# Designs tried in a protein design chat: VHH binders against Flagellar brake protein YcgR (ycgR). Part 241

Target 1, 263 residues: Flagellar brake protein YcgR (ycgR), of Thauera aminoaromatica (c4kar8)
Amino acid sequence: MAELSTPSPASPAPLDGGRGDELEKFTLRGARQILQLLQDLITHRGLITAHTGGGHSFMTAVLKVDEERGRVVLDPSPDPQANRRALAAPRLTCVTQLDGIRIQFPLVGLGEGQDKGRPALFAPLPAEMLRLQRREFYRLQVPLAHELSCLLKAEDLARKPVEVSARVIDIGAGGVAVVVPTGAAEFVIGGTLPACRLALPDGEPIELDLEVRNLNRQTQRNGTEQLRVGLRFAALPRAADTRIQRYIFKTERALNAKARGGL
Key: E = the ipSAE of ESMFold2; O = the ipSAE of OpenDDE; V2 = 0.75 times the mean of E and O plus 0.25 times the DockQ between their complexes.

## First folded at step 22 (VHH)

Design RC9 (from MC4 with A61P; framework vhh_7n9e_1; at its last look DockQ between E and O 0.39; V2 from the best seeds 0.65)
Fold by OpenDDE, look of step 22:
Structure RC9 (fold): chain B 263 residues (1-263), chain A 119 residues (1-119)
Amino acid sequence: as target 1 above (263 residues)
Amino acid sequence: DVQLVESGGGLVQAGGSLRLSCAASGFTFSSYAMYWGRQAPGKGREWVSGISSGGGSTAYPSSVKGRFTISRDNAKNTLYLQMNNLKPEDTALYYCAKQDYEWGYFQYWGQGTQVTVSS
């Protein structure tokens, strides 16, 4: 009777549309690192959204890490149906944040039981945890008064070229975040936007290629939905880099001076 | 509940072609960018393709560019990956993933479909 080796639970798909190499940098696979991160989640009482599939999720928390048994203890949902879904799911996708860093990890082999007389969910320790450190490229929040903009060359739904003027909300050495009206253009992570124009206050726009790195839908206070697009500088001329750095430095200095009551 | 079900994988010879499908449910498919990723044995996960919500924009890494074509049928809630000129190095478990516009990346994936390319 050949023990059909239960196919190792399919590793979760990459969460970052970036180059596969980048995702690996953010993936913890070391047992000690994983344990530490889980412990940090416990310490901070981090709420976790556990996705069970089918669009269903429930809020949970890591209650305990059982190193001896190699398992994590989770807080069950107050909703029995959610717990049933969780137990029936081949995999839970747990999502949380700690200190502004997104954390995602899969749990496979969920079971129910009791921990110290209280209902609990149990799962083997995750084999990996994704810690998406937003590339701490120091991103300068662009003052509204500066009105930085980026002319994006993109495509619409019909693959027709469109130009979208986007407000730059933050800028760093590695890229910019912009906001565009929802539906203004089609974006996909990993997509390249060629020959865009970044307008800085100090001169002519900088022509550059941009790569889409993230896409966030944001609802403004007025109810208007916007798309925040994180863009990487794909090919930045040295002169442009210098200008960007200068702008950042100058702006930071000004902001700091203002914060100190100087202006 | 977001459900993604990949299919179309199999064994092919080098130079062959496969078409993968991903059936999506539990969300407004046409409102989300979609992606394909893969994981080869002993290797990390890699992104292999992306398509915007309306299909107007696509993206590929250099490793598959010119060989792979992502497409979608929003009416059928289905994502496709046409893979041509397959190479042994394309052997992997292939996953489809949904854009997460809250966190900015893509998440949610199915069980995957195995693609094996023989020499």
Scores: ipSAE 0.833, ipTM 0.950, lowest interface PAE 0.5, mean pLDDT 87
Fold by ESMFold2, look of step 22:
Structure RC9 (fold): chain B 263 residues (1-263), chain A 119 residues (1-119)
Amino acid sequence: as target 1 above (263 residues)
Amino acid sequence: DVQLVESGGGLVQAGGSLRLSCAASGFTFSSYAMYWGRQAPGKGREWVSGISSGGGSTAYPSSVKGRFTISRDNAKNTLYLQMNNLKPEDTALYYCAKQDYEWGYFQYWGQGTQVTVSS
């Protein structure tokens, strides 16, 4: 049989490392579609989190697309160390939202220079972009005041049971994202965590089974390492689903009312 | 540069066993969760197994659970997949993959090793 891949030491930044065909219909690979999505990000002045590796990231934005040279122009960080890390990184993983839809794309070959006399970062156009336009990808950002938590029943390095109380940072119809200290438990994509307990503001905690879907490391400026764990509801009884949906709806209404009243 | 080199594939009769290896270089192997995936002819890629950086957690889809065992040797920078009770449906090109904590998922870097199971 023919080999499926060419050697890819750093050049292609593949999105297909996980459950690839599940994401294929959301992956843009055509030059015209990529250009249009980048222009939409420029038009809406979307803020982008650019991950440089080792748990480091910085905020940026796409300032323009240079079609003649086939590259994007990014806003540099005011922190020179962040810019040096970005230029040294083999890849930037850019994450943002457009109209509440998650956008993710890699940039490879980042360089520095100037745009209209101002410092800027440059990269070739990405070969692919994810645009995760689907209702199940909507995630409510949990207000810090709610102190939503999820008790994870996992295993440590020695394969012994451990319970980790994790702060819930977002919640949607299909799952939650939580943060835990790095090393608090052993996680792997595809792993299941049975009988976890999600604590909503009202009522008793919900017992539910969770599946690990993604894992991100971040080093906070205070030196604390944390792990962001994306979790899917593996099996969700109707009553639990109803309580979660009510929480999301009630919280979103309250946040919308506050935004209108505060603006 | 990150390199993953898969080996141990071959032709085996149904019901047989095979052990795959993945030699890793260019990164701190013990700091990353690692995975196996496969791609059958004309089909999309699917994950087959995962193991946490210290080996404390493993994961398998139902299609291989109980037949495949993932393991790692952090001193040798090597990932393994023990495949038992092989079936013709397991015929595929097998890849190992490295967790990408910035991307949030894993990625494949090698050319894979072919496993062919005859009936």
Scores: ipSAE 0.630, ipTM 0.899, lowest interface PAE 1.3, mean pLDDT 83
ESMFold2 (binder alone), look of step 22: mean pLDDT 84; pTM 0.841

Design RD1 (from QD15 with T31I; framework vhh_7pa5_2; at its last look DockQ between E and O 0.66; V2 from the best seeds 0.73)
Fold by ESMFold2, look of step 22:
Structure RD1 (fold): chain B 263 residues (1-263), chain A 121 residues (1-121)
Amino acid sequence: as target 1 above (263 residues)
Amino acid sequence: QVQLVESGGGMVQPGGSLRLSCAASGFTFRIYAMSWVRRAPGKGPEWVSYISPLGGSTDYADSVKGRFTISRDNAKNTLYLQMNSLKPEDTALYYCARDIDLWDTGKFDIWGQGTQVTVSS
């Protein structure tokens, strides 16, 4: 028994800033709302991954919001090199979760200093904070019995069209993850797969464009090799979104009812 | 269930050193700021030192600055106090304390039983 899957990341990676129009409706910009969310992080002792660029990050926490000075106080790393990288970075991208809600915010102007002799890292309050509710980041693990599939219209290495029927393993508001046999098609991160068809149990398949976001090769316990492909929905119609959310809600409700002994 | 256990106290001559340890169990140690607090005979509690949850920030009472060093090992769930150049005035029962505030030294909700430090000739 062998496993070729990648290690799980210690924390979620930052969301791509190039999705600005999709994320704007989840972005808080009001000073009062930002202050309250930072205070909630302090109260719940949320641990934060601060990304400094170049694949580097360090763990920190918001220790205090200094409202009088308009600053956040961050826990420095006990590793001096992490602190030097943070201070050299033009910005930090901070990522955390609060009670299942994903939170992401930039800090610019990070500096070192002290407050009455107690040293820390300081930055001005962020001008914006991204706050994603459960349904906006939640991914339903699709029950095997549902046999959800997605017909992918992809290309081989020579750019020749191929169609691949892929099993959907998870589904959320923003996309799906599917599995295909290794080598079934050439997938390129950032590439677009137009006119794919997502088959939900009820109704006609949904036609949608997909963007490849990640690829992982996996060897199952039985020795079978497969490729996990993470796919983002591009320009999802409202009707399609409604059907996907309905499927997720009904499936989750049914699974919870079985776990409680039905009724 | 939630527990803090101090150790490493003892009798030492003036100018000597001791290292105190505090073993934490039953809670997620790395998300709490921690402090050392001492109680001298006939006196009320005196805050001694602070360390931030991830260990990057420390602070000390003026009476111990330059002589005491607080540290933590979050992988071992252990808080430490290295005490150098000890003086008779340092004689006290030393407690580790869990601070519910992350930055300002505030209310302590959990205390250990303490470890006795005695500095005398």
Scores: ipSAE 0.615, ipTM 0.862, lowest interface PAE 1.3, mean pLDDT 86
Fold by OpenDDE, look of step 22:
Structure RD1 (fold): chain B 263 residues (1-263), chain A 121 residues (1-121)
Amino acid sequence: as target 1 above (263 residues)
Amino acid sequence: QVQLVESGGGMVQPGGSLRLSCAASGFTFRIYAMSWVRRAPGKGPEWVSYISPLGGSTDYADSVKGRFTISRDNAKNTLYLQMNSLKPEDTALYYCARDIDLWDTGKFDIWGQGTQVTVSS
């Protein structure tokens, strides 16, 4: 009887260093902002997964923010072993969700004690809190079978207008990543591509303005060089936003169903 | 419908024990702090005990400290009160209540119908 080793929940992969600049935009460092977000967690009764390292975590909640003492009051685990691990950890990584937005923050200097005679865990206020607005950060990897494309209106090296058909590799509420052949056009970070056309499976192409946000050269396994272009939606009509969101939702649902063994 | 239903009350002799249960329905039980409150005949409501959402933090009125134990099973959406060494003064209608605040006690937005506890020789 082979004990099916339940696969240990994969530790969230360390955010690769190149994503650091993008994450900074979503990192709150202001004391007032941090306090507000913690209060919002209390108000909405958000449960927190606190990671202690080594693949261990426990559930907690922010019970109170003690501004006078500059600390958060956390709900201890009913499991004494979890609390011991938490107290022994040099750092907790706290993960929660509020209104569909992923929130992540570190706690350091965890201690146990009492407040008003009640047992609790205490930590200094976090120095930073990451608020990942799903809408802006979640990028759906576009299934190859969907063949999403974006017609880019760009310029070549001679500043001559060119149209480039680009494959969409990921899409989110805030933009798309596309791949183009190297040399197909000249892209400038911060530049705007006006009147582009995004083709979705559900109807006519969406006309939109795109802002170039990042450029990455990629070499394929076959040795072919491609340019990955990260594009932000600069001006998106409400109707277009709704269509994009619908597509993302529908696709995610289908992918999840397939992953669960749904045919 | 949001509901709390208490059970487990009864008549016991002094020094006896009872275990009260409160079944919660119609809301996400695991994210709320919960309390027991009692009302003796001719007296106002008295807070008895508090438990945090995950159950890691508890509090008791001085009158019941060391005798009563509050606990919860979030998987069963059930709150418990183990009452030991019962005294005649513990005679009351016992209510399960949902705390409005996660940490500050004394404010409740949902109550059960209560279960009667009578301690008499």
Scores: ipSAE 0.888, ipTM 0.955, lowest interface PAE 0.5, mean pLDDT 89
ESMFold2 (binder alone), look of step 22: mean pLDDT 85; pTM 0.855

Design RD10 (from QD15 with G55S; framework vhh_7pa5_2; at its last look DockQ between E and O 0.65; V2 from the best seeds 0.67)
Fold by ESMFold2, look of step 22:
Structure RD10 (fold): chain B 263 residues (1-263), chain A 121 residues (1-121)
Amino acid sequence: as target 1 above (263 residues)
Amino acid sequence: QVQLVESGGGMVQPGGSLRLSCAASGFTFRTYAMSWVRRAPGKGPEWVSYISPLSGSTDYADSVKGRFTISRDNAKNTLYLQMNSLKPEDTALYYCARDIDLWDTGKFDIWGQGTQVTVSS
């Protein structure tokens, strides 16, 4: 028999660190907006991944918003160890989606207790909730066959200019992730790479300034070391944004058609 | 079609045990709180037990606390009630119920047909 099994979708991960200022325009801070969004999660029965740190998370749900007491009621884990991690964590990062809208919010001051004899986890209402449309958080995994590259105008350890042609491994509305050989250039989180060139298949390369957001060293199965560099687009012109979104949309449609075995 | 089907009822002696099952279909089971409710002959419905969507919280009526255990298997879309130390007053038709409220029990929108439990004195 054919072994066609679909793995369970991975739990939503929190958005990359260092994105707080670019996400401010999507952040709700009004008490009524927060209450309404939490209530929407209850009404639509949104399942939440609560991240406790150290790569650990558990599934939960908002069971009730207690407006009078200013708190949310969360479904504890049936795994006592997950509950212990949650209670020990200085904050939970809650991530979920509602009708294609990504929702992320912190909970601080999580405690255990009971309400009318029912055990639950409780936390004060979050001070903020992030609400993002798919365009605002989605990252396309770039097919190798597309050979998407980005010419990075970077510096070596001695602060001398170097040019690095980096393969783009994912791309979204706000940036790209690329891979380069370890040691090809020096990258500093928060550093700016001016006048880089992103090569898309459908036209001239896009000239853009990039900001380094994250760095991850990776060792591949063959022992080769490479550096994954997360890069944010700075001041992206509308025409460039449109070209990037068009590439993402076209590629995603093509990949989905192949996955279903037809055009 | 949204459906709840109870099973596992029967006749037992006082002090005996039974395990009830409730098979759910036609909806996303793991996103709903669930309850067991019973109706004794000539009486109205009595809430028995509650379990949260992801099984982290359970609750019981005082009359069954310590004797009954609610559980669920979200992978199999099945709700359970383990009933131990059964008493004649536990004799009733037992229903599983889907709650539209995730925390405050009392707004059940879907019920099964029930399974009869009879504790013979």
Scores: ipSAE 0.568, ipTM 0.849, lowest interface PAE 1.5, mean pLDDT 86
Fold by OpenDDE, look of step 22:
Structure RD10 (fold): chain B 263 residues (1-263), chain A 121 residues (1-121)
Amino acid sequence: as target 1 above (263 residues)
Amino acid sequence: QVQLVESGGGMVQPGGSLRLSCAASGFTFRTYAMSWVRRAPGKGPEWVSYISPLSGSTDYADSVKGRFTISRDNAKNTLYLQMNSLKPEDTALYYCARDIDLWDTGKFDIWGQGTQVTVSS
């Protein structure tokens, strides 16, 4: 009778060092912002998974933010062993979700005590909190076979209106990255491209406004220069958002199935 | 519909024990702090006990400390109050209440109908 070793929940892969710069955009370090986010967790009654290391974790909640003392009050585990592990850990990695946004923050200097005569865990306020807006972080790499395109309404160097058909290379809930030929149009970071058309496989193109967020020149292997344009959805109708999300979900599922050896 | 339903009340002699239960429905029980509150005849409501969402923290009124034990089963959406060494002064209608705040007690947004506890010789 082979004891099916229940696969240990995979420790969240260490955030690879190269993604550090991208994560910085989503890291809150301001005291006011941190306090607000912690208060939001309280208000929304967000449960937190606190990782103590070694594959161990326990459920907790922020019960109170003590601004005067610069500390958070956490709900202890009903399991004394979990609390002991937490107290012995040099660092807790707290993970939660609020409104579909993943929140991660470290707690250092955990202690046990009482507040108002009630048992609690205490930690200094976190120095940083990561707010991963799924919508901003997860960009699906669009399979080449899907041939997603975006018709961009832009201007040339002479400020003449031009339409540029751009290939979508990645898509998320918050925007798309596209590639255009160099010189096809002039793009300005922070500029808005009105009434663009995003073509999805599932129906008619979606009309939307796009904001230019980044510009990267890329040289292809063949020596051809292309411009990668990062675009944010500036105004997205609800119906369009639903379609985009559906596409992303469907595509991810298909990619994952394929990766698992599913025909 | 959000609902709390108390049970387990009755008549006992002084020194006896009772276990109250409160079944919660219509909300995510495990995310709320819960309390027991009692009301004796002719008196105002008295807070009895508090329990945190994940049951790592409990609190008691001085009048019941050492005699009563609050607990919860989040899987069953049920709150409990074990009452030992009951006294005539414990005679009251006992309410299960949902705390508005996770840590500060005294404010409740949902109450049950209550269960009567009578301690009499």
Scores: ipSAE 0.797, ipTM 0.918, lowest interface PAE 0.6, mean pLDDT 89
ESMFold2 (binder alone), look of step 22: mean pLDDT 84; pTM 0.842

Design RD11 (from QD15 with D59E; framework vhh_7pa5_2; at its last look DockQ between E and O 0.51; V2 from the best seeds 0.70)
Fold by ESMFold2, look of step 22:
Structure RD11 (fold): chain B 263 residues (1-263), chain A 121 residues (1-121)
Amino acid sequence: as target 1 above (263 residues)
Amino acid sequence: QVQLVESGGGMVQPGGSLRLSCAASGFTFRTYAMSWVRRAPGKGPEWVSYISPLGGSTEYADSVKGRFTISRDNAKNTLYLQMNSLKPEDTALYYCARDIDLWDTGKFDIWGQGTQVTVSS
């Protein structure tokens, strides 16, 4: 019988640029580190999804690092339209994976040409590369049955303290996303919500400080408005981090077991 | 088991055409650059053509440029060589070769057994 497992997280899509400060500690900027990582991609034959904007992308690979000329050599697409989009794009966002490690980097100044009779796409070496383990970028979509919630200590419009119980829709190593009814509290991007409480199924709620990173107003099918609030863990004790990772691991295991038993 | 199996060779008159195929199995075909290499009677191997892993870059030896076309179908794990305007000097055993390098051709680690092409009147 065939064995099934949860697919890997979506590697082709770039990570949200609004999380740039959360990702800085995983960003390589040293020239030697960048050269070595590009060479590792060549050695392991990593396939790359290059995003050109407007929802378009194409498959490529780093064929060579030309250290003397300070550039990478990329496999052009056999589809001429993909090549035209790539050449017209102000930058490519390249996404790939190496042994379960997500790698993402920009290329600017892409051009076409030949090297010894072989056509290729060329770009200067990237100025930075992200290198992430799954833990560092993965967000678990929280099952509704778990009814995961976060008690937010926020303020109303009159600057009065208010506690809001927010449903957690996703959770990862660096934060959560929650939904709240419109008008439940005033949220400001960059604002800090101290001493919030994250309720996990195992044990007592985790007390933690949260920072508001993004806000999205949503209108549901019935006209009801909700606010999606992206929250970063501002200070996360080691024990709290361990409990969050344990929750994620147990939930993934349970979801995988249900999928196999439901086949 | 890693295998490359060539087919499509035969006897043809000068000026004729043949299409060679190479079926790949046992490895992830689309992540390797591939080449055709030929061995004429009494001679050593001669590189003929190169194609990049995703098929966007090709190169040809001067002796075949304009007459031969390399292509690949990564969904079918198959490499092709379309040979037009064949000459007697194209007579050789043709091999499909897997390159361990993605750009700098010449370090082939896996070969097929070859398919014979004979161009004679």
Scores: ipSAE 0.655, ipTM 0.876, lowest interface PAE 1.1, mean pLDDT 87
Fold by OpenDDE, look of step 22:
Parts: C-alpha cells; structure tokens; sequence
Structure RD11 (fold): chain B 263 residues (1-263), chain A 121 residues (1-121)
C-alpha cells in the first residue's frame, strides 16, 4: 500500500519583481494579518486588477473571505474569456489600492464554482500580501531600453506654456519619476500639470494629470545637471491604470527572468 | 446625494416582457452589489435578484428564475432587470436596492422610489 504522498501544496512563488530583501519588510505573511487585510478590502470595496499573464488582466473584487474553507471568493468577470484565462493561469497577480497604499498579492489554485447558487471564482488564501505605503511605493526602475517618456505640459519662468519631453526613470502605481533638462520648465511642488502624455511601449500615449511631488537636482557623471521630478498621478482613468499595471508586471517579470539566468 | 431612480414599469399582458432600469447617483456604483426587490399589494417585500459589483455573479429568487435577468452597466451607473414571461403574480412595486454587503444578501441601505409593474389580462 504505497502511501500516496499528497504533494505538499507548492508554496506560492514569491511576489515577482522586488529585491527579495527590500520587499520583505512590506510583506505580510501572518494568517491573521492577511485575513484582516482581505477583510479591509471588502469593507472598503476595493476593486482589484487581476493579472493572468500574457498581458491580460481583468477587474475583480473580493466578495467574501471564507475562513472555514481557507479561501477567498472573487467576483467573476462578465467576460467569459477573461475567466477562462484566469482559470488557465498558474497564478494570478492581484493589485489594488487601499487608502493610497498599494496592495499586491498572488493567488494560486483558482477555480470556478458556486456558492449559494451564485457563480464565483475561488482561490486559497494568499500566503503573502505586499503592502506598500505611498512613500515606499515600489517603483519599477524603467529599463533604458524601454525608453518611456512623458510629455509634460508645464510653464516656463515667464508662465508661458511649454511642452517638455521627459524620460521616465521609474514608474509605480501612484506615479512616475522623470528627468528633464535643467531650466526646461518651472515646476512647483503641489502644482498640477494637466493633460500630460505618458508613452508606454504597448500602445498610444496615456493622457493624464500629474501632480508635482518632489524636485531633485542631479548632476550626472559628465557634469550635466538634470532635474528629477517626482510626479503623482492626479487623475488616472481606469483603463490607463490597467495599462500601467500591466506594463509594470510584464517588465518586472522579464527582469526577474533575466536575473534568474533566463534568456 | 445618494439616489436610486427606477423606471420602465407599466402594464403588460400575461406572457409579456418589461425591462426595468435603475439609475444610480451619488456613490461609486461599480463597487456595490445591487438587488431588485418587489412588494406586491398586501404582501411583504420579496427579494428578486442580486448582482455582484462587476456583474460576474448573479442570483435569482425561485419565483423568477429562468424568466428574469439582472444586469448592470457600470459605465452608465445603471442596473437593469429584464422580465420575460410575466405572470399576474409578478404584479408589484419593484425597487432597486443597494446591498450593504458584497456577498450576503438581504440587507440594503439605499432604496429607490420604485416602479410599478402590473401584469393583467
């Protein structure tokens, strides 16, 4: 009678993208903490972008936490194709925001079913949840090869409207850091730059409003002075948010694969 | 101000169809579960149907199952109830209601004024 060793549930792969050590301080692993955070998402009615891989995502919500069964109940997509992709994915990467804090967590073992006659998606409770405070928003360092840019609508010293093409050096769910030549425009912390255009590799530029959050003058090794501008997304359309998140995840995955010796 | 406004009610013959609409305002509609509730003359309120925030999950009372379809357009902040094969027993004032919970049904914090549906020969 060969004891069929029930394969130990594969520990969910660590959250893709961060230097493991730096993100550990922001990673919740305690069962109670995880449950509380999931409950907070329910209470605050947080919508979740679930990434299925391959550049696909769908919107969902945690509808219920089933502590007895150790699972989360998710709102299925109204798009059957999205649900099929989700179910076929070995892992979902869920991203949301609560009180300006980015929350990211993996779900593995997604299944479909019914509860009380209602269709739903079910997944085991996440083993870990990443909670990034605004000031510590994980910002993806944009690979130089991606050449992300942001067209800033700003004013010069004479308050004349100017457009400045800025290179994006880092991007997160809450904003971007860009570099501009010194003197290209006048930036005021707390000021809003309306109708800017963020260029992502995957399509047309995203129009968005940006709020200036910080200004840092940097001298390059070659002696050239640049202004680093930290910008918050002031008004981000949902579709734009989804695209930004998709880009971040895709890029992080690629960087991690490369770091692991993947081609 | 948080508001729900029902429309689309009327008089129809048995076997007929109606489509109810509920326009939501004053809150983030896409983050709430919504329900239809009806009240027939001389009867208590009866839950009719539920829909999840994103519309991926629905539930129906046994009395309307297979005949009614709940849907929502989050871009338009509108809830719908397609009613087919209407019966005299479906005669009621129909209310749009905001669910307090995302999954547990039966508790509502906001109601519309209702729209009258009358099924009569």
Amino acid sequence: as target 1 above (263 residues)
Amino acid sequence: QVQLVESGGGMVQPGGSLRLSCAASGFTFRTYAMSWVRRAPGKGPEWVSYISPLGGSTEYADSVKGRFTISRDNAKNTLYLQMNSLKPEDTALYYCARDIDLWDTGKFDIWGQGTQVTVSS
Scores: ipSAE 0.880, ipTM 0.952, lowest interface PAE 0.5, mean pLDDT 89
ESMFold2 (binder alone), look of step 22: mean pLDDT 85; pTM 0.851

